# Designs tried in a protein design chat: VHH binders against NAD-dependent protein deacetylase sir-2.4 (sir-2.4). Part 38

Target 1, 292 residues: NAD-dependent protein deacetylase sir-2.4 (sir-2.4), of Caenorhabditis elegans (q95q89)
Amino acid sequence: MTSVYESLLSDYPDKGVIGKPEIRDTETEIIEKLRTLYNHFVQAKQTGKPIFVLIGAGVSTGSKLPDFRGKQGVWTLQAEGKHAEGVDFQVARPGVSHKSILALHKAGYIKTIITQNVDGLDRKVGIPVEDLIEVHGNLFLEVCQSCFSEYVREEIVMSVGLCPTGRNCEGNKRTGRSCRGKLRDATLDWDTEISLNHLDRIRKAWKQTSHLLCIGTSLEIIPMGSLPLDAKSKGIKTTTINYQETAHEKIVETAIHADVKLILYSLCNALGVNVDLGDDLPDEVPIPLKIS
Key: E = the ipSAE of ESMFold2; O = the ipSAE of OpenDDE; V2 = 0.75 times the mean of E and O plus 0.25 times the DockQ between their complexes.

## First folded at step 17 (VHH; framework vhh_7qbe_3)

Design y5 (from x6 with Y50W; at its last look DockQ between E and O 0.91; V2 from the best seeds 0.82)
Fold by ESMFold2, look of step 17:
Formats: C-alpha cells, sequence, structure tokens
Structure y5 (fold): chain B 292 residues (1-292), chain A 122 residues (1-122)
C-alpha cells in the first residue's frame, strides 16, 4: 500500500543506495559489539559528555511503518513497481525501540536526539521537544510563519515543503492583538533546506558529544549522513545499528547488524535502565541478550 | 581528513575575470570563500548551502562575484568578474559537514584550504 507521505513528496530521482543485502550478526558478534557500545554509555555517564543519537526509519519498523531502503522498503519496492506494506501514520504507536531510547534519555545517557523520521513517534513516546530535533520535520505539525508557534495535530498535515496550509495562527502578539499569521506545514520536501535553527541546535549539541550512535539509518542523506565523517576527523567514535551496510561501514568503530529493538532493549538491561513499556505496544518485547 | 584544494588563482588585469575552484574530498553541507589581502584581516567573500538555496555575498563583491557548487564533483566555484585591485588577496575555501546560521563568520567553519593567490594589476 502506498504511503501518504511518499505521495506528498515531489519527484526526485536520487534516493541513494537502495536494496542492499541484509547482514545478520551472530549472537557472539552481537555480544562483543554490544560490550563496546555499553562501555561508551558508561563512559558518557562518568564524563558528563552524552551520547549523540541519530535515528532513521529502522527505529519505526516495530511500529509497523516501512523503512525506505531495506528489502521491503518504500524506495526499494517502488523501484520494483511495488508498494510497501504498513499502517497509516495516524495509528502508529511508539514501539520497544522508541521506549528504550526514552529510557536511556531519562537515565541521563542521551541528551540530544536527532530524528530523520517524520512520523512524530519520538514526540509521542515522550522525548522532551527541547532535546529532540526533527531535522526533516514532522507530519503532525503546523507552524505559524509569523510567530513560529507550533501546532501538534491529531491527523497528519497533508502538505510538505513548508507550504501554507490555509489555516491561521490562533495565538496573540505581545500587544494583545491576534497574531493571525498563516500556518505552514513543518515537513521538508527533497529540496527544502533544513532550518537554520535546527542546524545551530545540532551543531551546538555535536560539540558536546562523546559518541555518535546511528540507529536504523543508511546514512545516505546529507547533512546527517555525513556525521560519521566529521566524527572520524574529530576522534569521536561511531556505532551503527542497521541490518544493511551503511554508507560509512568502513569508517565506524562498530557496525551492529541486528534487530534495533533487540540491541536497544539489551543495552538498557545491561545498564540497569528500566524501560516503561506500557500497554499500547505495537511490537513484541525481545528477550534481552546478556553481555556481562 | 577532509581536504579542501583551491585552484584557479593567478595574475589578471583590472576589469578581467577569474574562476576559482575548490574540490572537497567528501560531501560537505556549508561551503564558503574568504580572502586575506595584504595587511588586512581575513574577510568573508561568499557562501552557499548544500542545495544552493542559501547564498551570501559580502557587499564589496555583490553583483561582480557568483558562488556556485557542483555536488556530484564535491566542487565549489567562485566566478569573479569586473576585478579590481582591491580584490588582490589569498582566497581560502572553507567548509562544514553540518552547517549553521552565520555563514559570514570564519569561526563557524571547521575545515579550510591552503588558499590560492589572486593578483589584480592595473
Amino acid sequence: as target 1 above (292 residues)
Amino acid sequence: QLQLVESGGGLVQAGGSLRLSCTASGPVYAMGWFRQGPGKEREFVAAISWSGGRTYYADSVKGRFTISRDNAKNTLYLQMNSLKSEDTAVYYCAADYIGFSDYTSPEEYDYWGKGTRVTVSS
């Protein structure tokens, strides 16, 4: 079934590398790689320099949303004349991966979380917006062009590219007069520039980090896909969690090829971090691997 | 690790044109040109975002210089027309992987080339 999001995007031929073979690390390989990642988390807590997290679509596959470049991904199947399977964005709920990331944030291991996803699930799981940078936007947001107030909708906004939606701001100016600015969508199209405010926030947080953790992303999209290159130049080690080889496989310290939710949940267990899974879970809770 | 290599500098008569190039060894989001003339501080010339949707020019070069980039080649260009003796300087390529809001500030750019000399004679 065709995703509404893909139908809103303009045509753009360069989707990056799609359809790479999936790699499945053995349990022994996973445990060794997890120990290395665990040590970075412990060090981050001890030094007060948190983990910098970059999230891609692979974090939301447990929420029954397709990724883009995997074997069953939106762009991969589109290239074969097919449609990816998945639920509507409106009914998707945060899964084990999102809840694990929130738990690591609450425990003080992660500060800044950058998501390339537009599904709104990082807000919905409860990550505070001041620590969340939705770098490609959010399908559930409208923003006033005049006062920049954000409006979180229950249904997706049916526009991308920072275009007027036809609705007006409901806020007031400092003078007490109605703002009545025009609202726009908050989601980038292919050629839409990342906001300068987002770039400044990312750059400020990037300067304070001890380790780059890239979760469920192929690292194909600029500028976020170039973070591992900058990290290497600055002596910051990188871990990736992705079934497929990423664009930077050869330069990262640790590439974990396994199920994202298994890795994140196992990491939380090893750190003694309680994950509040709640009752509205779209995926199954994995049995955590023992790494210590 | 990131390398920025400028080329295209040389001697040119006032009123003439030159095109500078800067090739990056990897994909960078923000790129810009700075210059340092004899006895002067390094000054901003022009800058451009990844898509080219944001371009910036110093007032002293606006209308005469054009910045552009070819992302397939990781190459930044500066077309310099109607050159004046005051344009004599070493021109430096600068870049950043992420980007920022103040393209005119040299402190924001983490990576720099070695420069290419432009001399404008009367």
Scores: ipSAE 0.697, ipTM 0.872, lowest interface PAE 1.0, mean pLDDT 89
Fold by OpenDDE, look of step 17:
Structure y5 (fold): chain B 292 residues (1-292), chain A 122 residues (1-122)
Amino acid sequence: as target 1 above (292 residues)
Amino acid sequence: QLQLVESGGGLVQAGGSLRLSCTASGPVYAMGWFRQGPGKEREFVAAISWSGGRTYYADSVKGRFTISRDNAKNTLYLQMNSLKSEDTAVYYCAADYIGFSDYTSPEEYDYWGKGTRVTVSS
C-alpha cells in the first residue's frame, strides 16, 4: 500500500518537475564517472573529511518502493490519475543500495547521511541515528513531545504533520518518573518545516564535508535540493546518481545516470569495502574499475 | 552564485512607512534582514523561515516591522511602519540555502545583499 503515504499528505500543487525521461549512461561513461567518484572517496579517507550523502527515493526503488518523480513515480502517476506500484512500506526491506551506503559509512568514507525518504529503511539497515538525518521524517516513528523519546513502530503511523497520535510516552524521566508525554507522528506534511535540530546537524556536518553525493534524488524539494548550489559556492564538488536529469546537471561535477545499487555496489567493490548483503544478491555484476 | 538584491530604501519622515524588498536569484530556505546604522555594528532586524511559520524580530522593531516572503517570486519583504530616526541604516538581506536554528545570528547566513539605505528624518 504505497499509496498510504500519499493519502496521508495534504493536497499540494507544487510537487516539482515530474515524469522526466530516464537517461542511461553507457558502460564506458559509467566507468569514467565512477572513477571520478572513486577518487573523491579515496581523497576523503586521506584527508579525514567525509563524504556528505543526500538520499532520495531512488535508493529505495531497489526495495520495491516507488520513487516520487520518476516515470513510474508516485507523483507522476498521480498526475495521470494512477497509482504507483510497489510493496507495502511495512514489508519493505533495505536493499543493496542501503547496505552499500551502510558499508561505506562503517568504513569511514561517509559520516552524515541525509535522507528525504520516509520509509524508515535507512534506520532499519543499521545506519546510526546520530549520523542519520531524516529531514522529511519517518512513517514508522513516534516522538514524545515531552521527553523527545523516539518509538519505532512496526506499522505506519497513520498521520503526518507532526500531529498527536493519541498514544502516550512510556519512557521515564530523568527523575525516574514516568514521562506520560503525548506522542506525535514524525513525518512532515507539505506545510511542515524541517526541525531546527535537523538543520543544525546538517550545518555542522556540512562544514566538514569533502564531497557531496546525491543518490536517487531529483533534488526538487527545498532545502535539500539546493545543496548542490551551496556546495558549488563553497568549492565542494558534487556527484549525482539518478536516472533522471536534475536541475543541477550543469553545476555538478559528475552526473551518473545509472542504477543506484549498481553504482554504489561497484564503488564499494572498487574501494575494497565489503557489503553485507545477507540474503540479497546483486542484480548486476559490479563494474570493474581500472585504477591507473 | 546566489544573488540577493535589495530595493525600497529611501528617505522617509519619522512616523512614516517604507517597504523593503529582497529578490533572490533562486529559492533559499532561510532569509532575514540585518541593518547597520552610522557608527553602529550590524544588527539583526527580522528573519523568516521557508513556510513563513517561523518569524523572528529584534525587540527594537517588534510591533512596527513585519517580515514576509513570496517563495514563488523568491522575494523577501520588510514592511516598516512607525519609523524612527534610530531606524536609519543600511538594510541588508541575508539568506541561506540550508537553514539553521538561530535566525538572529549573522554568522549563520552564507549569502548577503549589497544593502539598501533607509534614512529617517525628524
Scores: ipSAE 0.879, ipTM 0.948, lowest interface PAE 0.5, mean pLDDT 93
ESMFold2 (binder alone), look of step 17: mean pLDDT 83; pTM 0.855

Design y6 (from x6 with T104V; at its last look DockQ between E and O 0.73; V2 from the best seeds 0.77)
Fold by OpenDDE, look of step 17:
Structure y6 (fold): chain B 292 residues (1-292), chain A 122 residues (1-122)
Amino acid sequence: as target 1 above (292 residues)
Amino acid sequence: QLQLVESGGGLVQAGGSLRLSCTASGPVYAMGWFRQGPGKEREFVAAISYSGGRTYYADSVKGRFTISRDNAKNTLYLQMNSLKSEDTAVYYCAADYIGFSDYVSPEEYDYWGKGTRVTVSS
């Protein structure tokens, strides 16, 4: 069903750079880079300025969803006339990465999370919606066009582009009257503009940010892909976690090329942040950080 | 690091037309035009969203000016028709990487060009 999302989107020729080689840092490199990131988190806590997080598809690969621009990514394989493999969006569950991000959020290190993913896992893991900005939408979400009530569905909404779904709102207006508004899907198509509300939320949070952390994203899609550039101009340092080199590799402070879940879980461990893994087991042992 | 370079300014007679261009050194999400006339404060002229689906105009230029953009060229345009003496100003290109809801407010734009002078003679 990973192909379902693809099938819902309109044809779009410019999907960014696809199929970049994956780079893997050495353990030594990872430790050094994690130390740097760790310090930013410590400073964030000390100053009361939280880390600003941008999430991409790489966060959900641990949930057995394909990324888009990796070697086995949806767009990459599509270009080759192939289909990406993965679980159905409907059965996907938050993984170690999502749970780690949630833990860091609960601990007060992270406040605002922007997700480029439409898989709904960020919300599903329990990130508060007031701190979550789903900039590209959510395949499981319907929104009332009248009262803006949100409905999380069990199944994917089979339309994109903020189109009417044919369902009606079941909510009540502030006046106590039934809304009876029409519902629309909540997923952007290629030509669909980001919500102005989302942009305002981003800007507000951005003013309070101490560090930009980009996780599992190729940073190929604007405007979110341009956050590192904006950060640089504002004197905000950036860390990226991704196997692939990004276009902003030279401008970011730290580019970690390693498994997202490993890095995040290791970071949590180093910070003394407990991650509720539930039934999930980490694939790897956290990397110990010697804090001198 | 983002550079915005305006061009197309010049002298034009009242009733004439002029097309301004602004080239950004890279992709930007929000773009707009502002102008500052002699002895006046900088004022909003027009703005455009990334896809072009959202456009905004000052009341004074509605129906006369058209804002557009070519994202492949990272270029913003302002077609100015039926120019008036009151349109005489330095026109500034403004841009932002991330975007915002209030396109009319200059403080929302993080990057600015040096401006191009438009003079409308009577």
Scores: ipSAE 0.866, ipTM 0.942, lowest interface PAE 0.5, mean pLDDT 93
Fold by ESMFold2, look of step 17:
Structure y6 (fold): chain B 292 residues (1-292), chain A 122 residues (1-122)
Amino acid sequence: as target 1 above (292 residues)
Amino acid sequence: QLQLVESGGGLVQAGGSLRLSCTASGPVYAMGWFRQGPGKEREFVAAISYSGGRTYYADSVKGRFTISRDNAKNTLYLQMNSLKSEDTAVYYCAADYIGFSDYVSPEEYDYWGKGTRVTVSS
C-alpha cells in the first residue's frame, strides 16, 4: 500500500515526530475515558452541536490489507500481471471503524467528517460527500480543471500534486458543447497547498461543534493537527483515540490509547446505535466494552 | 491561549524602511498583516499562504511591502520599503489555526496581536 503512494510523493523534510511507542490503556482506564466521550455524544444531541471528527491512518488499520511480503499480497498480484499499480488500495475495504463512524453520522451525532486519509474508504463506506472533507485528497479521484466534475476511478490515479492525468473531461458545458477540460489528480503532494474551498468548509463546520474527536492521527500535520489548540482557546474539549501519544497529549481532555475499532464500536453500542457491518468485513468485530 | 507578539515598529522618515515581525505561540495556518490609521477602519495590508506559495497585498502597498514567514519559528514578517506618511498606523498581526479563502477580511481571523506602531514622518 505504502510503496506506490509513497513513491508518488516528493521529498519533504518536516513530516512531524516519528518513533513514539504504542501505549495501551487498561480496560478500567478505557471504560472511564469512554464514559467521558459518551457524555459528549449525549450532549451533542441535546445541544444540536454535532461532534467534529478528524480521522487519520489509524482508522484504516482495521481495513486489513493483503500481506505485503508473504502469502501473496498486493505485490504478488502485480507479479501475476494483474492491476498491480493500485492493487493494495484496490483491495482495501471499509472496516468496523469506518462503519461505526458512518453509523454515528446516520444517527445524527456526527455531521462533518474530515479525513487526512487518501484511501477513499470514507466514500466507499457511504459517508455522503457533502459531509466529507478529504482534506489531503483521494487517490481514486480525477477532477476536471475547468468544471470541477469528479470522476471516481477503479484504479488509483498515478500522480499526486493536482497535476494533469492525461484524460479529458467527459461532461458538457451549459451551452451543450463538450467541456474539453483536462482532468487532474485529486491528491496533495507535500508541497501542494490545501484547496481554499476545503479550508472554508472545514472552518464553517468547526464553528458549529461542541466537541473535537481525533481518531487515529498523531496530530502532526498542519492545519488539522492544530485543532486541539484552537479548541482549548474556545473552551471546546478534545478526545483523541490513538495508540501513540499525539502532539497534543498534554492539552486534551481525554486521550484514549486503545484500538480504534474497539472504542468506536463500544461507543455505538453504549449509545444504542446499530452498526451495519455488512458481509465483507476486513477485520474482526470486537466485543464491545460495557460502560454502564 | 494563542499569543501573537508584534515587534519592529517605530519612527521612520518618509522613503525609509522598516521590518515588522510577529511571533505566534503556536503553529497557526493563516497569517496576515492589517493596519489601522488615526480615525480609520482597520484595513488589510498583506497575507501569505502557509507554504509561502501565495501572497496577497493591498494595492496601496504592492511593490513596496514584502511579506514572508518562517514556519519553524512561527514567525511572520513584513518588510516595508519606500514608506509614506499614509503608512502611519498601528500594524496588527492576525492569525487563525484554519485557513480560508478570504485572506483580506479581518473577520476571518480569530486571533490578533496588540499591534506595533509605525510612524512615518515627513
Scores: ipSAE 0.710, ipTM 0.873, lowest interface PAE 0.9, mean pLDDT 85
ESMFold2 (binder alone), look of step 17: mean pLDDT 85; pTM 0.869

Design y7 (from x6 with D102G; at its last look DockQ between E and O 0.91; V2 from the best seeds 0.80)
Fold by ESMFold2, look of step 17:
Structure y7 (fold): chain B 292 residues (1-292), chain A 122 residues (1-122)
Amino acid sequence: as target 1 above (292 residues)
Amino acid sequence: QLQLVESGGGLVQAGGSLRLSCTASGPVYAMGWFRQGPGKEREFVAAISYSGGRTYYADSVKGRFTISRDNAKNTLYLQMNSLKSEDTAVYYCAADYIGFSGYTSPEEYDYWGKGTRVTVSS
């Protein structure tokens, strides 16, 4: 269904830098970088200024969804005339990374979580929608254009670009009359503007943060890809977790080049944060690194 | 630190035209123009969304000014036509990396240029 999502998008000539080499930090490097990140998490809890989290497609590779710009990414393979492998969005399930992020949220380290992903897995893992900003939308969501009621579907809504889906709202107005507003998809096309409501929510959360954590993203897509630049100007330190060099490698305090789920699970372990793994995992539970 | 550099200001007779530009040193999402006349508060002139799909104008300039941007060059433009003496001001470029609904509020913009002076003679 990844290829279905691609087929819904308009032509997009500028995909940014794709296919960068993977960097693999040594275990010693990972432990040193994790200690720095750990200290930011401890400080965030002590000061009451939570970690600001930005998620990209690399968080969902453990759920067997390809990323876009990685070595096996959708756009990298397309440039080589190949097809990316993975499960479709319909069957994808939250992995260790999503569950670790939820655990950090429940423990009060993270408040607002911003995802560039449209896979719906951050909702599925249980992150409250009040604290989740799906900045590029959600393939499983329809929204009423009149009353803004959200309808979470079991199957992908086969439209992008905030277009009418052909269904009507089933809710009622305050007057008791049927709303009958038209439903739209909730997923941006390449030329679709991010909603002002999302931007306002991001700005409010951004003002209250002590540290920017970018997980599984190349930081190539504006505006979220520019957050490390804004952070630097404001004296906010940034950590990235990504196998590949990001667009802001030289700006960030810490760039961790390792498996996202290993880093997040190890961080939870070091903080004493219990991760409820459940019994529906698409990936293996890593052995956590010991950093303290 | 993000830099915003305005250009294109100058002296022009009433009824004339000027084109202002503002080049950002990085890829900003929200951009707008404000102006400040002598002894006045900064006031909103125009703003544009990243894609250009949303444009906003103060009532006093609507129909006379046109805002646009070129994201490949990180550059914002203001075409000012039918200039009036009341348009005399220092024009400031304002920007933000994220964006917001409050385009007319100068407090929402985190980054500002030093301004370019526009003088409209009568």
Scores: ipSAE 0.759, ipTM 0.900, lowest interface PAE 0.8, mean pLDDT 89
Fold by OpenDDE, look of step 17:
Structure y7 (fold): chain B 292 residues (1-292), chain A 122 residues (1-122)
Amino acid sequence: as target 1 above (292 residues)
Amino acid sequence: QLQLVESGGGLVQAGGSLRLSCTASGPVYAMGWFRQGPGKEREFVAAISYSGGRTYYADSVKGRFTISRDNAKNTLYLQMNSLKSEDTAVYYCAADYIGFSGYTSPEEYDYWGKGTRVTVSS
C-alpha cells in the first residue's frame, strides 16, 4: 500500500538523484560528530535560539515506511520497475526517531520542524501543529477551502494536488453558522506550489535559528533542499543525518552517516532528555558521550 | 555563494522591446526583478514563483512586461514591451532560496545581481 502515494502523484521525470550508496560512519566517527551536534544543542538552550529541524523520509524508515531515494527507496525501485516494500501508511506509527524529535522539542531545544514527509507521523507523534510545517502536505488531511478547518482522517485521502475531495466542511464559522465549505486534499503534487503561509512561517522561524539539523533527507527537493545553502550564507551551521551523501556534504559542518534513530536517541540521552518510547524498544543502545 | 548574472540590457527606442535574462549559479525558489532609475529608489518590477504559477507585477509595468523562468537553466527572464523613457533604469535580478509571500519587497530577497542597464530613448 506504500505504492498508493506513488500512484496518486503525477508523472514527473526529475525526482533528484536516486540510488546513492549508503555510507556508514565508524563508531568513533559517530561519537565525534555527535559530540559536535551535542554542543550545538547545548548552545541553543543557552542562547535561547532553537535548533531548526528539517525532516525527510529517513525519519520514517524506522516506522517501516520506505524512503524515496535510498537503495530501497520508492523512486529508486520505481526506476527499476520495482515497488518499494513497507507497511501501509494507514498502519504506520511514529517510531523512535519521531519520539526523540518530540522529546527534544518539548525540552526546548527544537522549536520549528519542517517535514517533507506526507505520512502524517510528525503530527501523530504529538508535535504541535503551530511548530510543524508540513511543506509537502499530509495524506491524511483534508482542509476546508472556506474556513481552513483541518480534518485528520483515519484513511489516506485519495487525491493530491490540493484537489476537492467531494466532502463538505462540518465546521462552524465564528458566527456560529455552518461553514458548508468544500474540502480539499492537503498533499502537494509535483507541480503544486508550497503554501505561502508555510513559507512565511519558515522565514519567520529561520530568523531565530541557531543551527540547522537535517534528518533523513537527501536534500534533493527545493526549496527545503536548499536550506543548507541558505544557512551557509547566513552563518548558520548545518548538521545532516543520513546514510547517503547529500549534495551539500562539503558545505555542512557535520555529516553524520548513521541510523537516524540511533543518533537522535543517543543525543537525547546525552542531553538528559527523556524519550517516551511507549511500546517501542530501541534497536541499539545509545552511544555514550563523555562530556568534557 | 549564489551568483546572479543579468544580461540583455541596452539602448532601445521608446515603444521598443527588450528581453532581460538572469542566470543563477544554482536552483532558487523565488526570483524577481527590481530596477533603480536615475535619482530614484530601487523599486519592484516583477516576481515569479518556482513553478511560475504565481507572478507579480508593479502597476507601472502591468500589461507591458512579462516575467518567466526556465528552471532547467536556472534562468529568469523579463520580456519588456512598449518601453517608455520612465523604464530607464538599472535592472537587478533578485533571488531567494526559500521563498516568501511578500514577493514585492526587496528586503525579503537575500541574493542580488550586479544589474544590467536599460536605457529607453525618446
Scores: ipSAE 0.769, ipTM 0.894, lowest interface PAE 0.7, mean pLDDT 92
ESMFold2 (binder alone), look of step 17: mean pLDDT 85; pTM 0.873

## First folded at step 18 (VHH; framework vhh_7qbe_3)

Design z1 (from y1 with D102S; at its last look DockQ between E and O 0.85; V2 from the best seeds 0.81)
Fold by OpenDDE, look of step 18:
Structure z1 (fold): chain B 292 residues (1-292), chain A 122 residues (1-122)
Amino acid sequence: as target 1 above (292 residues)
Amino acid sequence: QLQLVESGGGLVQAGGSLRLSCTASGPVYAMGWFRQGPGKEREFVAAISYSGGRTYYADSVKGRFTISRDNAKNTLYLQMNSLKSEDTAVYYCAADYIGFSSFTSPEEYDYWGKGTRVTVSS
């Protein structure tokens, strides 16, 4: 349960603005905004400069995981003395949103994906790790402190803050000897700094970015929440997809207030990108775009 | 656009203390101080991450200078103690929204203040 993750975290008073009203764009508004986004994707493909994606909890709501700052979000309800409802992290699976993002990545529109989610669904759906930056970590990962091998576990690692788990690395050194390194969890606590390696990867990718797409995030947590500000400074346009007004609503080029999976799936269809849905079905029919 | 405004510079006797402040127009992840003395190149002084969990100092100021920040006020501080004539310089505030691994590298910072002058007299 999302409650497990909450229970692992230290107390932290500044969780950003919570409980903002949800906004829903009209179909007409969605079509117009989606057309703008579509054009950015076309341009990205033409120029060879990919779109940079920031992911938040809103992407995983389709997987029946609660978000944090939404009306039914974990922090919002916590402030009210309530608990968010959702499936356990262990049984959660990638949804239409994740699969759409993967499809767009495979098609070459998206290169680097930063996820603020710790649910492991971005990795699970099949996004290559070299292009995935889990800035807040992954509840299902253990990392060797000696050789940095990663272990994806079936069960949640019941610690955060990059603490030793008590397990040892099973990898082999280049010398053929067992690593025997100590494993740690791979999830940040509130007082844990983002990896310097992650920051470097972000900066490297940022130099090649044509457009910033922020999906399912309120953009309240620094530093990733400040990406739109940096984008603006660098002449990079930003699109947000979120039901709630984000922290940077007034500065982004396009703010789409609609269902994340609908928008992403519609975008894929418009671009002629096939999404492998597997057993998943979209809730709604893709929105048709008039392509002039 | 992000604005940085330094304050607190002035004339001080050797062995004295000054506290510099830099106010940002909004929250930023990485902040730092650089200085440029007469006839010298701009050099790194100190840097700090958003949470304060990461701090960096130039060797020349270690033990004498302390960098800190108040995120509620979007303000960066530099407490300078035991000031020396060699500390005479224009001190610049630098900031970056996203952060980086090389906190001591001036080229990594996208935003700069206009500077505040510190003069240490013998």
Scores: ipSAE 0.861, ipTM 0.936, lowest interface PAE 0.5, mean pLDDT 93
Fold by ESMFold2, look of step 18:
Structure z1 (fold): chain B 292 residues (1-292), chain A 122 residues (1-122)
Amino acid sequence: as target 1 above (292 residues)
Amino acid sequence: QLQLVESGGGLVQAGGSLRLSCTASGPVYAMGWFRQGPGKEREFVAAISYSGGRTYYADSVKGRFTISRDNAKNTLYLQMNSLKSEDTAVYYCAADYIGFSSFTSPEEYDYWGKGTRVTVSS
C-alpha cells in the first residue's frame, strides 16, 4: 500500500510543493488540448520518433492508490493532520490509464516509458521490461547483488533503499555453479541515487523523442521533473496531464487539467487504437471525448 | 534555454584560494567544472550529482579543490585552495538535466557557461 510505502521511507523535510488547488478544464479546452496532443502522436508515427512518456502517481489513482501531493494525497492530508489510506498493493490492478498506455505502446506511438511509481502496475499491465524504466524501483522486486537476476514477488518487499532482504539468489553463475548471492530490495529511498544504467537508458531514449508526455506527476523530483526544461531548450514540445498545476506549467506547450484516464482513453479512440480493457478493472471506463 | 553564469574568477597569488560560483536558470541533475589553459584543450576538473551523492575530481585537483552545490539557489561552487600556476585557465560551468555515467566527459554535457578566467601568479 502507498501508506505502507511511505512508512518505509526515511524522513526527508523537502517534499516539494503540496496541496495546490485542482483545476478542471472546460470540455472545450480539453478537446482543443487533446487535438494538439493527437497531432503529436500522428507526427510521431509518421516520423518514426516516438513519444517519450513520464508517469507519476496520478496514473495509479484509478487503481485506488493515493498520490502524494494531490488534494487527497498522502502528504497533503498529513499537513492537515489527517491520514491517507491505501489499497493493498496485491489487490491494486492496472486501470484504464495503464491499459491505454500499453495500447499506445503496442500501436507503435510510444517506445520508452519512464515511471516514477513503485507500484509495479506498469509491469503488471504488460509493458515490456526492455521499454520500461522503473526509475525509483519496484516494491515487488528483489534483485541479486551478485548476478542481478530479478525476482518478482507476490507481496511487497518490506524495505527500501537497496537493502539486503535476507533471502538468497537461486540462480546459477555462467559456469553453471550456484550463484548464492544475497538479494536486495529494488526501491530507492530519499538518499539513494538513480542507477547510472537507468540514467544512460533514459538519456539514450530522450535523444530519439519527438514529444514529452508527462502523466499524473507534479514534476517536483529531479532529474525527471526537469525534463520539460530540457525539452524546451531542444525544441521538443511537452504535454502534461494533471489535475494540479505542475512545476513547469508556464513552459509546457499544453497543460491538460482533467482526468488522466479520460484523456488517454479519448486519445486512443481518436487514433483508432483498441484498448484491451479485460475483466478486472478497478475503475470505470470513461465515455471518450470526440475530437474530430 | 538553460543559462549558466560563472563568477569568482580573478588574479590570485600562488598558494592562495578562490571560490568560483555558477548559477543555473533551472534545476539540473549533473553539474561540473572544466577548464582550458593557454594552448591546451578543455579538461575535466570536478563534477557533482544533484544530491551530491556522486562527486568526481581530476587527479590534479584532488585534496585542493572541493565541489559543492546549493540546490535552493541552483548554484554550483568550486572552492580552490593551494592554487598553483598550472591552475591558470578559463573555468567553465557545465550542466545536464538528466545525467549519465560519464561525468568526466565534456561531450556528455549539453549546457555550458561562457567561463571565468583564473590567473595564478608566482
Scores: ipSAE 0.724, ipTM 0.880, lowest interface PAE 0.9, mean pLDDT 89
ESMFold2 (binder alone), look of step 18: mean pLDDT 84; pTM 0.867

